# Ledger of designs, part 43: VH-VL binders against q0aze0

Target 1, 268 residues: q0aze0
Amino acid sequence: MKIILVNNRFKENTEKKAQEIAGQLSALNVEVIIDNGLDEPYAGTVDFIMVLGGDGTMLRAARRYGQRAIPVLGVNMGTVGFLSNIEINELAEYLPLILREEYSLEARMMLEVAVFQQQSLLTRVFCLNELLLRSNSPRMLSFALEISGQKLEPYRGDGLIVSTTTGSTAYSLSAGGPIADPQLDAFIVTPVASHIINKRPLVVSPEREISLHLLEEREAIIGIDGQIKMDFGAENRVLIKRAPHPLLMVNLKAKPFFTSIDRSLQRQ

## First folded at step 19 (VH-VL)

Design MM61
Fold by ESMFold2, fold request of step 21:
Structure MM61 (fold): chain C 268 residues (1-268), chain A 123 residues (1-123), chain B 112 residues (1-112)
Amino acid sequence: as target 1 above (268 residues)
Amino acid sequence: EVQLVQSGAEVKKPGASVKVSCKASGYTFDDYAIHWVRQAPGQGLEWIGGINTYTGDTYYRRKFQGRVTMTADTSTSTVYMELSSLRSEDTAVYYCARDESYFDYLSGTFDYWGQGTLVTVSS
Amino acid sequence: DVQVTQSPSSLSASVGDRVTITCRSSQSLVYSEGSTYLSWYLHKPGKAPQLLIYDVSRRVSGVPDRFSGSGSGTDFTLTISSLQPEDFATYYCLQATHFPLTFGQGTKVEIK
């Protein structure tokens, strides 16, 4: 059995703990690869991914491995997150179930994001929470949103969020979007500080194709999961679709999503 | 308007402790980590450590491990840095700076800084 | 710790000059998906540092376009295309790819 341990670059105890877990697993004849983000993603076949950290660490794992149909377990190292399933002090208790593959999987929709310069594809990336389009200057953006070829009235404001349901509790929530059940597949399109009074958040079918481009020359940024940034200008457009494969999240312990919403709202 | 307002200058004796505050306003406090950076007279900038205000995690440069404590009070949007066992070489201007965070992720980019707090350690 | 060395340590220049400051890291600063956490700051006596460039080449909103950043891997450059009176200051690069975070030693840009 081969497992990837994904850890956080800033937290020394995450690195130390990953090494300790790797040693324990090696004693059980489990091959372990540690992914701290400094090396290329492991390209070989793996059976399981264990994320040691919070939701931010899970986002990196999802971007690197989410299209490979590998079970991913979130292991909380501190603050309770929406994407962790068990606590680090419970790992030994659940390890036998992991090794026997006795767990359920929950599918979480991902975004496929393609950025173009004029007609040429610049890059294609995957995203678990959201794409954020935002201004990179003191001036507001003027931009066009198209949904499956239907052109909406122009937007004007600080930007726009295109989120999955998993991302509904992240930036989208702060910008006024709804909380969505993460087991639903949908896009949530949330304006950021819109100066157009009739621009409300939209919940959009996952079969739709979403396109964005600027209507005037401005410096803008596309943000992916709050961690990846790309310059975006008048020569660019971005296409957003449902990714070919969902993230397969391991469920070992019941996680109370709906009862935990109050904790998320306490920060609002 | 984003602001980080630090507590006033302090004069301390060797062996004492100092606690510097950094009060944040104009943004959502737990969306940004707070780092501390100092500059001794005639020297460059030196990173001391930081605190992720969302997770509560702290990160200290080894040089300061055991002498520095960073805490955050989300109810007052204030971060504190306490440096103990002060030495004359700890005389410096201490800055707080914010770093965009997303859950446990930190960018390590300091977009807004406090005005600085002079700490003087002399006998 | 990852060492970051700036060159030159100081320079004298006139208004209108093109100024180039380099920053070399002892290890690659490339992280996941190509993210490179290298930033540049301007610092004047009695003032707080000011962020100019982040992610190697990304100019902060409102920073004049005479400032640009470039580089990859271990070698990075800040360029001021036409030096202005307000640009005489000490400049620092910061790497945040590796823990602990480390500043370069600084480059003082002085009036000739």
Scores: ipSAE 0.778, ipTM 0.893, lowest interface PAE 1.0, mean pLDDT 90
Fold by OpenDDE, look of step 20:
Structure MM61 (fold): chain C 268 residues (1-268), chain A 123 residues (1-123), chain B 112 residues (1-112)
Amino acid sequence: as target 1 above (268 residues)
Amino acid sequence: EVQLVQSGAEVKKPGASVKVSCKASGYTFDDYAIHWVRQAPGQGLEWIGGINTYTGDTYYRRKFQGRVTMTADTSTSTVYMELSSLRSEDTAVYYCARDESYFDYLSGTFDYWGQGTLVTVSS
Amino acid sequence: DVQVTQSPSSLSASVGDRVTITCRSSQSLVYSEGSTYLSWYLHKPGKAPQLLIYDVSRRVSGVPDRFSGSGSGTDFTLTISSLQPEDFATYYCLQATHFPLTFGQGTKVEIK
């Protein structure tokens, strides 16, 4: 068995713990790769990914490895989030199950985000939570939203969020988006401070494609999962689709989503 | 408008503690982390540590570990930095600075700064 | 700790001059997905530092276009294409790829 441990570069305790876990796994004849983000994603085949940290770390892991259809377990390191399944102090208890591959998987839809310069692809990213288009100034943006070739009325506002159902409890929620069942595949399109009063979020079929571009020569920023930033101008377009592969999240411990919402959202 | 307003100048004796506050306004408090940076006379900028206001996680430079404590009060949108066992070398202007955060992710980019707090340590 | 060496420590220049400041890190500042956490700050006496450039080359809104950032890996530069009177200050680079966060020593840009 080969396992990748993904940790948070800003949290020294996660690195230390990763090393400790690696040692323990090694003693059990499990090969371990530690990924702190400083290196390229491990290109070899692996059987399991363990994320040590919070939701941000999980998002990074998802972007790096999600397309490879590898089981990913979130191990909370004492932080707040939605994406961890077990606590670090529970790892020892569940480790035998992990090693025996006795766990269930939950498929989470990811976004495929493609950013273009005219007709040239600048970057393609798979992400778990959301794509954010926002103004890089106090001025509002004017941008076009197209869904499966259908052109909506131009948007005016600070920006727009296209989120997965997993991401519904992240930026989208802060912007007034609905809370979505993570077992549901859908896009959530949430306006950010729209000029149109009471502009409502859209719940869009995962079979559709979403396109965004600016209608004015203004500076904007594309944000992905709150971690990747790109300059976005009038000559750029972004195309959002359902990723071809979902993230396979490991479910070792029952963690009912709806009963956990209140507790998790109280801090936001 | 984003603002970080720090508490006033402090004069302390060696061995004492100082607690500097940084009140944030004009944005959602727990969407951003707050870091502390100081500048001693004739020296450059030195990172002390930071606090994730969402997770509560703290990040301290090893040099200050054991002496520095950072806390956040979400009800008042205020971050505190307490430095104990003060030394003359701790005489500096202390700045708080805002950093974008997303869950346990920090960018390490300080887009807004407080006005600074002079802390003088003298016998 | 990752060391960031900033050069020069000081320079004298005239209004209209092209100014280049360099920061070199002891380790690569490249992080996941190609992100590089290097930012530049302007600091004047008695004032709070001001962010100019982040992520190596991203200019903050409101910052004049005469300021630009470039570089990769371990070598980074801040360029002022045409120095203006308000640009006389001390400049710092900051790396945040590695803990602890570390600043360069600073570059004081003085009037010639």
Scores: ipSAE 0.825, ipTM 0.922, lowest interface PAE 0.6, mean pLDDT 94
Fold by OpenDDE, fold request of step 21:
Structure MM61 (fold): chain C 268 residues (1-268), chain A 123 residues (1-123), chain B 112 residues (1-112)
Amino acid sequence: as target 1 above (268 residues)
Amino acid sequence: EVQLVQSGAEVKKPGASVKVSCKASGYTFDDYAIHWVRQAPGQGLEWIGGINTYTGDTYYRRKFQGRVTMTADTSTSTVYMELSSLRSEDTAVYYCARDESYFDYLSGTFDYWGQGTLVTVSS
Amino acid sequence: DVQVTQSPSSLSASVGDRVTITCRSSQSLVYSEGSTYLSWYLHKPGKAPQLLIYDVSRRVSGVPDRFSGSGSGTDFTLTISSLQPEDFATYYCLQATHFPLTFGQGTKVEIK
């Protein structure tokens, strides 16, 4: 068996724990690779991924490995979040199950985000939570939204969020989007701007495609999972689709999603 | 408007402790981490550490570990930095700075800064 | 720790001059998905530092066009195309790819 341990570069305790876990797993003849984001993703075959940290770390892991159909386990390192399944102090208890592959998987839809310059593809990324289009200045943006060839009336505001149901409790929630059951596959399109009254969040089928472009000669920024930034101008187009493969999240124990909603709302 | 307002100047004796506050306003408090940076006389900027206001995680430069404590009060949108066992070398202007954060992710880009707090350590 | 070295430590220039400041890191600052956490700050005495450029080349809103950032890997540059009176200050680069965060030692831009 080969396992990747994903940790947070700034959280030394996660690095230390990763090293400890690596030692333990090595003693059990399990090959371990530690990924703190400073190197390229491991390109070889892997059987399991453990994410040591919080939701942000999980998002990074998802972007790096989510398209490879590898079971991903969130191991919470004492932080608040929605994407971890067990606590670090529980790992020893569940390790035998992991090694025996005795766990269930929950498929989480990911976004495929393609940014174009005219007709040329600039970049393609996969992400678990959301894409955020926002102005790079205090001025509002004007942009066009198209869903499966249907052109909506132009949007004017601070920006727009296209989120998965998993991401519904993140930026989209802060912008007034609905809380969605992560067991559903859907896009959530949430306008960003408190002054927007006539635009409501949209719940869109995962079978549809979403296109965005600016209607003015201005610069904007695309944010992916709050971690990746890309410049976005008038000559750019973004196409958002359901990723070809969902993230396979490991469920070792039940986690009550809806009981954590109140805590999330209190932070918004 | 985003603002970080720090507490006033402090004068301390060696061995004492100082606690500087940084009150944030104009944005969602726990969407951003707060870092502390200082500048000693005639020196450059030095990163001390940071606190993730969402997770509560703290990140300290090893040089200050054991002497520095950073805390966040969400109810008042205030971050505190306490530095103990003060020495003359700790004399500096201390700044708090905002850093974009997303869950346990920190960008490490300081887009807004407090006005600074002079801490003088002298016998 | 990752070392960040700025050059020069100081320079004298006149209004209208092109000014170039370099920042070299001891290790690559490239992170996951190609992100590079290198930012530039302007600092004047008695004032708080001000962010100018982040992610190597992204200019902060409100920062004049004469400021630009470039570079990759370990070598980065801040350029002021035409120095203005208000630009005389000390400039710092900051790397945040590696823990701990580290500033360059600073570059003081003085009036010639």
Scores: ipSAE 0.916, ipTM 0.950, lowest interface PAE 0.5, mean pLDDT 94

Design MM61
Fold by ESMFold2, fold request of step 21:
Structure MM61 (fold): chain C 268 residues (1-268), chain A 123 residues (1-123), chain B 112 residues (1-112)
Amino acid sequence: as target 1 above (268 residues)
Amino acid sequence: EVQLVQSGAEVKKPGASVKVSCKASGYTFDDYAIHWVRQAPGQGLEWIGGINTYTGDTYYRRKFQGRVTMTADTSTSTVYMELSSLRSEDTAVYYCARDESYFDYLSGTFDYWGQGTLVTVSS
Amino acid sequence: DVQVTQSPSSLSASVGDRVTITCRSSQSLVYSEGSTYLSWYLHKPGKAPQLLIYDVSRRVSGVPDRFSGSGSGTDFTLTISSLQPEDFATYYCLQATHFPLTFGQGTKVEIK
């Protein structure tokens, strides 16, 4: 059995803990690869991914490995988030179940994001929470949104968020979007500080394709999961689709979504 | 407008402690980590550590581990840095700076800085 | 710790000159998905440092377009295309890809 331990580059304590866990697993003849984001993603066959950190660390794991249909377990090392399943002090208790594959999986929709310059594909990335289009200047953006070829009336404001239901509790929520049950597959399209009256958030079928481009020359940024930034200008457009594969999240311990909403909202 | 306002200059003897405050305004406090950077006379900038105000996690450069404590008070939007067992080499201007965060993720980019606090350690 | 070395340590130049400052890291600063956490700061006596450029080449809103950043991997450059009187300052690069965060030693730019 081969597993990846994903940790956070800023927390030396997490690296030490990852090495301790790797030692324990090696004693059980489990091969361990530690991924702190500095090396290329491991390309070989992997049976399981363990994320040591918070929701931000899980987002990186999802972007790197989410399209590979590998079970991913979130292990909380501090503040409770939406994407962790067990606490670090419980790992020893649950490790036998992990090794025997006695757990269930929950599928979480991901976004496939393709950025173009004119007609040329520049890059394709995957996203668990959201894509954010925002101004990179004090000036507002004017931009076009198309949904499955239908051109909506132009937007004007600070930007737009296209999120998954998993991302509904992140930037989308702060911009006035609805909280969505993560068991649903949908896009949530939320304007950011729109100057156009009645540009309300939209909940859109995961079968749709969403396209964005600027209507004026402006400096803008595309943000992916709050962690990846790409320059975006009048020569660019972005196409957003449901990703081919969902993230497969391991469920060892019940984590009720609706009661956890209040706890997470109190922290915002 | 975003502002980070630090407490005033301090004069300390070797072996004492100093606690510098950094009060934030003009933004959502929990969306940004706060880092501390110092500059000793005639020297460059040196990163000391930081605190993620969302998670409460602290990150200290090894040379300061055991002597530095960073805390945050969300109710007053204030971060504190306490440096103990002061030495003459700790004489410096101490700056706080904010770093955009997303859950436990930090970019390590300091877009706004406090005005600086001079700490002088002399016998 | 990752060492970050700036060159030169100081320079003198006239208004209108093109100035380049380099920053070399002892290890690659490339992180997941190509993110490169290198930033440039301007620091004037008696003032707080000011962010000019982040992510190697992204100019902060309001920073004049005479400032540009470039580079990849281990080698990075800050360029001031036409030096102005207000550009007299010490410039620092910062790497944040590796823990701990480390600054270059600084480059003092003096106007002749």
Scores: ipSAE 0.791, ipTM 0.903, lowest interface PAE 1.1, mean pLDDT 90
Fold by ESMFold2, fold request of step 21:
Parts: sequence; structure tokens; C-alpha cells
Structure MM61 (fold): chain C 268 residues (1-268), chain A 123 residues (1-123), chain B 112 residues (1-112)
Amino acid sequence: as target 1 above (268 residues)
Amino acid sequence: EVQLVQSGAEVKKPGASVKVSCKASGYTFDDYAIHWVRQAPGQGLEWIGGINTYTGDTYYRRKFQGRVTMTADTSTSTVYMELSSLRSEDTAVYYCARDESYFDYLSGTFDYWGQGTLVTVSS
Amino acid sequence: DVQVTQSPSSLSASVGDRVTITCRSSQSLVYSEGSTYLSWYLHKPGKAPQLLIYDVSRRVSGVPDRFSGSGSGTDFTLTISSLQPEDFATYYCLQATHFPLTFGQGTKVEIK
């Protein structure tokens, strides 16, 4: 059995804990690979991914490994987030279940993001929470949104968020979007400081394609999961689709989403 | 619009401690970590550590581990850095700076800085 | 700790000159998905440092076009295409790919 431990480069205690867990698993003849983001993602066959950290660490794991259909367990190292399932002090209790594969999986929709220069594909990336289009100047953006070829009236404002339901509690929420049940597949399209008064958040079928481009020459940035940034200008277009594979999140411990909303969000 | 306002200059004796405040305004406090950077006379900038205001996690450079403590008070949008067991080598201007964060992720980019606080350690 | 070394440590220049400052890291600064956490700051005595460039080459909103950043891996450059009177300052690079975060030692740009 081969497991990847994904940790956070900034939190030194996660490095120490990752090495400790790797030693324990190695003693059980489990091969362990530690991924702190400095090396290329492991390319070989892997049975399980354990994320040691918060929701931000889970986002990196999802971008690196989410399209490979590998079970991913979030292990909280501090404040409980939306994507962790168990606490670090519970890991020993649940290890036997992990090794015997006695757990359920919850699928979480991911975004596939393709950025073009004119007609040429520049890059394709995956995303668990959201794509953010934002201005990189003091001036507002004017941009076009198309949904499956249907052109909406132009947007003007600071930007736009295209989120999964999982991402509904992140930037989208702060910008006025709804909290969505993460078991639903949908896009949530949330304007950021829209100058046009009737631009409301939209909930859109996961079967749609979403396209964005600027309507005038401005410096903009596309942010992916709040961690990856790409320059975006008048020569560019981005196409957003449901990714081919969802993230497969491991459930070992019941964490009812709706009964915990207020507690989970009180730190925002 | 965005401001980080630090507490005033301090004069301390060796062995004492100092607590410098950094009050944030003009943005959502929990969206940015706060780092502390100092500059001793004739020296360059030195990173001391930081605090993720969303998670409460702290990150300290090893040379300061054990004598620095960073805390955040979300109700007042204020971060504090306390440095204990002061030595003459700790004489410096201390800056706070904000860093975009997203959950436990930090970018490590300091887009806005406080005005600086001179701490003088003199017998 | 990852060392970042700036060159030169100081230079004298005139208004209108092209100025180039380099920053060399002891280890690659490339992180997951190619993110490279190298930033450049301007610092004048009695003032707070000011961010100019982040992610190697990305100019902060409102920073003049004469400032540009380039490089990859371990070698990075800040260029001021035509020096202006307000640009006389000390410049620092910062790497944040590796813990702990480390600044270069600084480059002082002085009036000739």
C-alpha cells in the first residue's frame, strides 16, 4: 500500500508530524511519500492521500491529485475547516479503518480551467474551490460572461468568482454568494463589487460551459483556489467546465454540513 | 484606505520585554496574515515571523523561537508581537506587514506595511 | 536556511539610467504548479518598505511601468528602465518559497 502525506511548507510542526506518521506507517509496511509542494507530484500508483493541514493544504492536494481518483482524507492540525474529516489526535483510532479501506467516499465537483491567448490554449488547470477574475489596477474591469454560448449583459466591477459548491463558503461567500450544499454539482457565479446594480449571483448547471473575456484593455489576474495566479488581458479568454473527475473525499467520521455551518463560519 | 498603524517607540533595558501592536484598518482582518520584519542599525531587513489571523497559527524564525510571541485580536483588528529577554542586538525598527492568506495558505508577499516602531535596548 | 544574495550591494547612477539588480537563491524557488515566491521591495529611510514586484515578474497595481522583474529558478533580476529621482532607495528581494522567509542583503541605489 502506498500513501501520500501532503503537508504545509509554512507550518513546521506539520513536517515533524508527517515524518512521525511516515515512520509509523513504514513500520506497518506501508510505503509513504511526503509532498510539501517543493517536488513534482508523485507520478506512480497511489492508494490513498492524507492531507495534514487545513483547507488550503487540501486545495493543493486536490489540484495535484484530484483527477487521479485517489481517496483523500483531510486531517485537521488546528482549527476545524470545511474539508477536514478527522482531527490529528484521532488518527491512531482511525488508522485500522484506513488500512482496511473501511470508509465511504464523498465526491466533490472540481473545475477544469482552460486559459487561451486568442485561439491558442496556454494552460489547463484544475480547481476545487473557485476561479477569481480580478482587476490588477485601480480601475474596474469590464468583462463578458458567456454560459453555453449565451452572452449575458456586460459586467463592470472588481471581478467575478466562478465557484464549485465546495467553494461556496470561501471567497464566493464573502462576495455575497449563497452557501451551497457541497453534495450538489453546480457552478456558483458571484460578482465582486459589481457597478451594475442588478448583477446577482447565479447558480448554474454543471453541464454548462462558462467563458470569460475582457471587453477593454485592462490588467487583470485569474486566481485559482486563492493560490495560483495567472495574468489575464484583453487577448485572453478562459473556459470553465466541470472537471472529468471529482475529488474523492474520505468520510471516516460523520460531519453533518448543515448542523455545523455557524460553528464552521464563526471565524469569518 | 488600507492601513497598519503601529504603537510608538520604546526604550528598554536588557532582559526586559517589549510588546508592539499593529492595528489594521481598511480591509477584512481575517483575509491577511501579519508578519513582523525588523531592521537593526546598518543592517538589512530580517523576517522574525508571522501569524495567520484566520487559523491562529504562528510561524517563527528559529533564532527567535522561545522569546517571541505573536497574537491577534480580531475584535480590535490588532496583532501584537512580544519579544522577551531583550539584548542590545535587538535594537531595531520593527515593522508589521500583511500577507494575503487563504485558509492555512500564505503567499509570503508583503503588500502593505506599518510605519515602523523603534525599539532601543540600552543600559 | 535558503540564502538569497543580491548584487551589487550598492551602485551610483544618474536620472535616466537603466539599473539592474540581481538576486540569487541558494535553492530553486519553484513551488507547486510553478509558483515562484520571489518579491522585490523599495525602502527609503524613515519610510515603510514598499512592494514593487511579486511572483518574480508581477507588478503591483500602481507601480510604474519602468519597474520590471524577471528570472526563474535561482536567478532573478529587478530592472528600472529609466531611473527617476524618486527611485533612489535601497532595494530588497524576498524569497517565501522556503521556510524561513529570507531577504537579500539589500542594494542601495544612490545619486551619482
Scores: ipSAE 0.796, ipTM 0.902, lowest interface PAE 1.0, mean pLDDT 91
Fold by OpenDDE, fold request of step 21:
Structure MM61 (fold): chain C 268 residues (1-268), chain A 123 residues (1-123), chain B 112 residues (1-112)
Amino acid sequence: as target 1 above (268 residues)
Amino acid sequence: EVQLVQSGAEVKKPGASVKVSCKASGYTFDDYAIHWVRQAPGQGLEWIGGINTYTGDTYYRRKFQGRVTMTADTSTSTVYMELSSLRSEDTAVYYCARDESYFDYLSGTFDYWGQGTLVTVSS
Amino acid sequence: DVQVTQSPSSLSASVGDRVTITCRSSQSLVYSEGSTYLSWYLHKPGKAPQLLIYDVSRRVSGVPDRFSGSGSGTDFTLTISSLQPEDFATYYCLQATHFPLTFGQGTKVEIK
């Protein structure tokens, strides 16, 4: 068995814990690769991915490995989030189950984001939460949204979020988007702007494609999962599709989504 | 408009503690982390640590671990840095700075800064 | 810790001059998905530091286009194409790829 441990570069305790866990697993004849983001993703075949940290760390892991159909377990290390399944102090208890592959999997839809310049592909990324298009200046953006070839009326505002249902509780929620069941596959398109009064969030079928481009000669920025930034100008187009493979999240412990969300919202 | 307003100058004796505040306004408080940076006389900028206002996680430079405590009060949109066991070499202007954050991710890019707080440690 | 070294430590220049400041890190600053967390700041005495450039080459809104950032891996450069009177200050680079965050020692740009 081969396992990747993903940790957070700013959380030294996660690195230390990763090393400790690696030692324990090695003693059990399990090969371990530690991924702190400073190297290229491990290209070899692996059986399991364990993410040590919070939701941001999980998002990075998803971007790096999510298309490889590898079970991914979120192990929370004292942070608040939605993507971790067990706590670090529970790992010892569940480790035998992990090694015996006695767990359930939950498939989570990911986004495939392709950025083009004219007809040339600049970059392609897969992400678990969302794409954010935003202005690079205090000025509002004018941009066009197309869904499966249907051109909507131009948007004028601060930006736009295209999110998975998993990402519905992240930036999209802050922008007024709906909370979606993570077990549902769908796009959530949420406008970001104080001046967009006539545009409502859209729930879009995962079978459709979403296209965005600017309608003016201005510079914008595309953000992926709040971590990756890309320049976006008038000559660029972004195409968003359902990723061909979902993230396979390991479910060792029951975590009621709606109860957690309700509790979280009441705290605000 | 985004603003970070810090508390006023402090004069402390060696061995004492100082607590500097940084009040944030003009944006959603828990969407951004706050870091602390200081500049001693004749020296450059030095990163002290940061706090994730969303998760409550703190990140301290090893040099300051055990002496520094950062806290956040969401109700007042204020971050605090407390430095204990003050030494003469702690004399510096202390700045708070805003950093983009997303869950447990920090960018480490400081786009807005407080006006600075002079902390003088002298006998 | 990752060391960040700026060069020069100080320089004298005149208005209209092209100014180049270099920042070198002891390790590569490339992170996941190619992200490079290197930023540049301007600092004047008695004022708060100001972010100029982030992610190596992204200019902050409101920052004049005479400021530009470039580089990759371990070598980075801040360029002022035509120095203006308000540009006399101390400049710092900051790396945030590696924990802990570390500043360069600074470059003081003085009037000739």
Scores: ipSAE 0.913, ipTM 0.950, lowest interface PAE 0.5, mean pLDDT 94

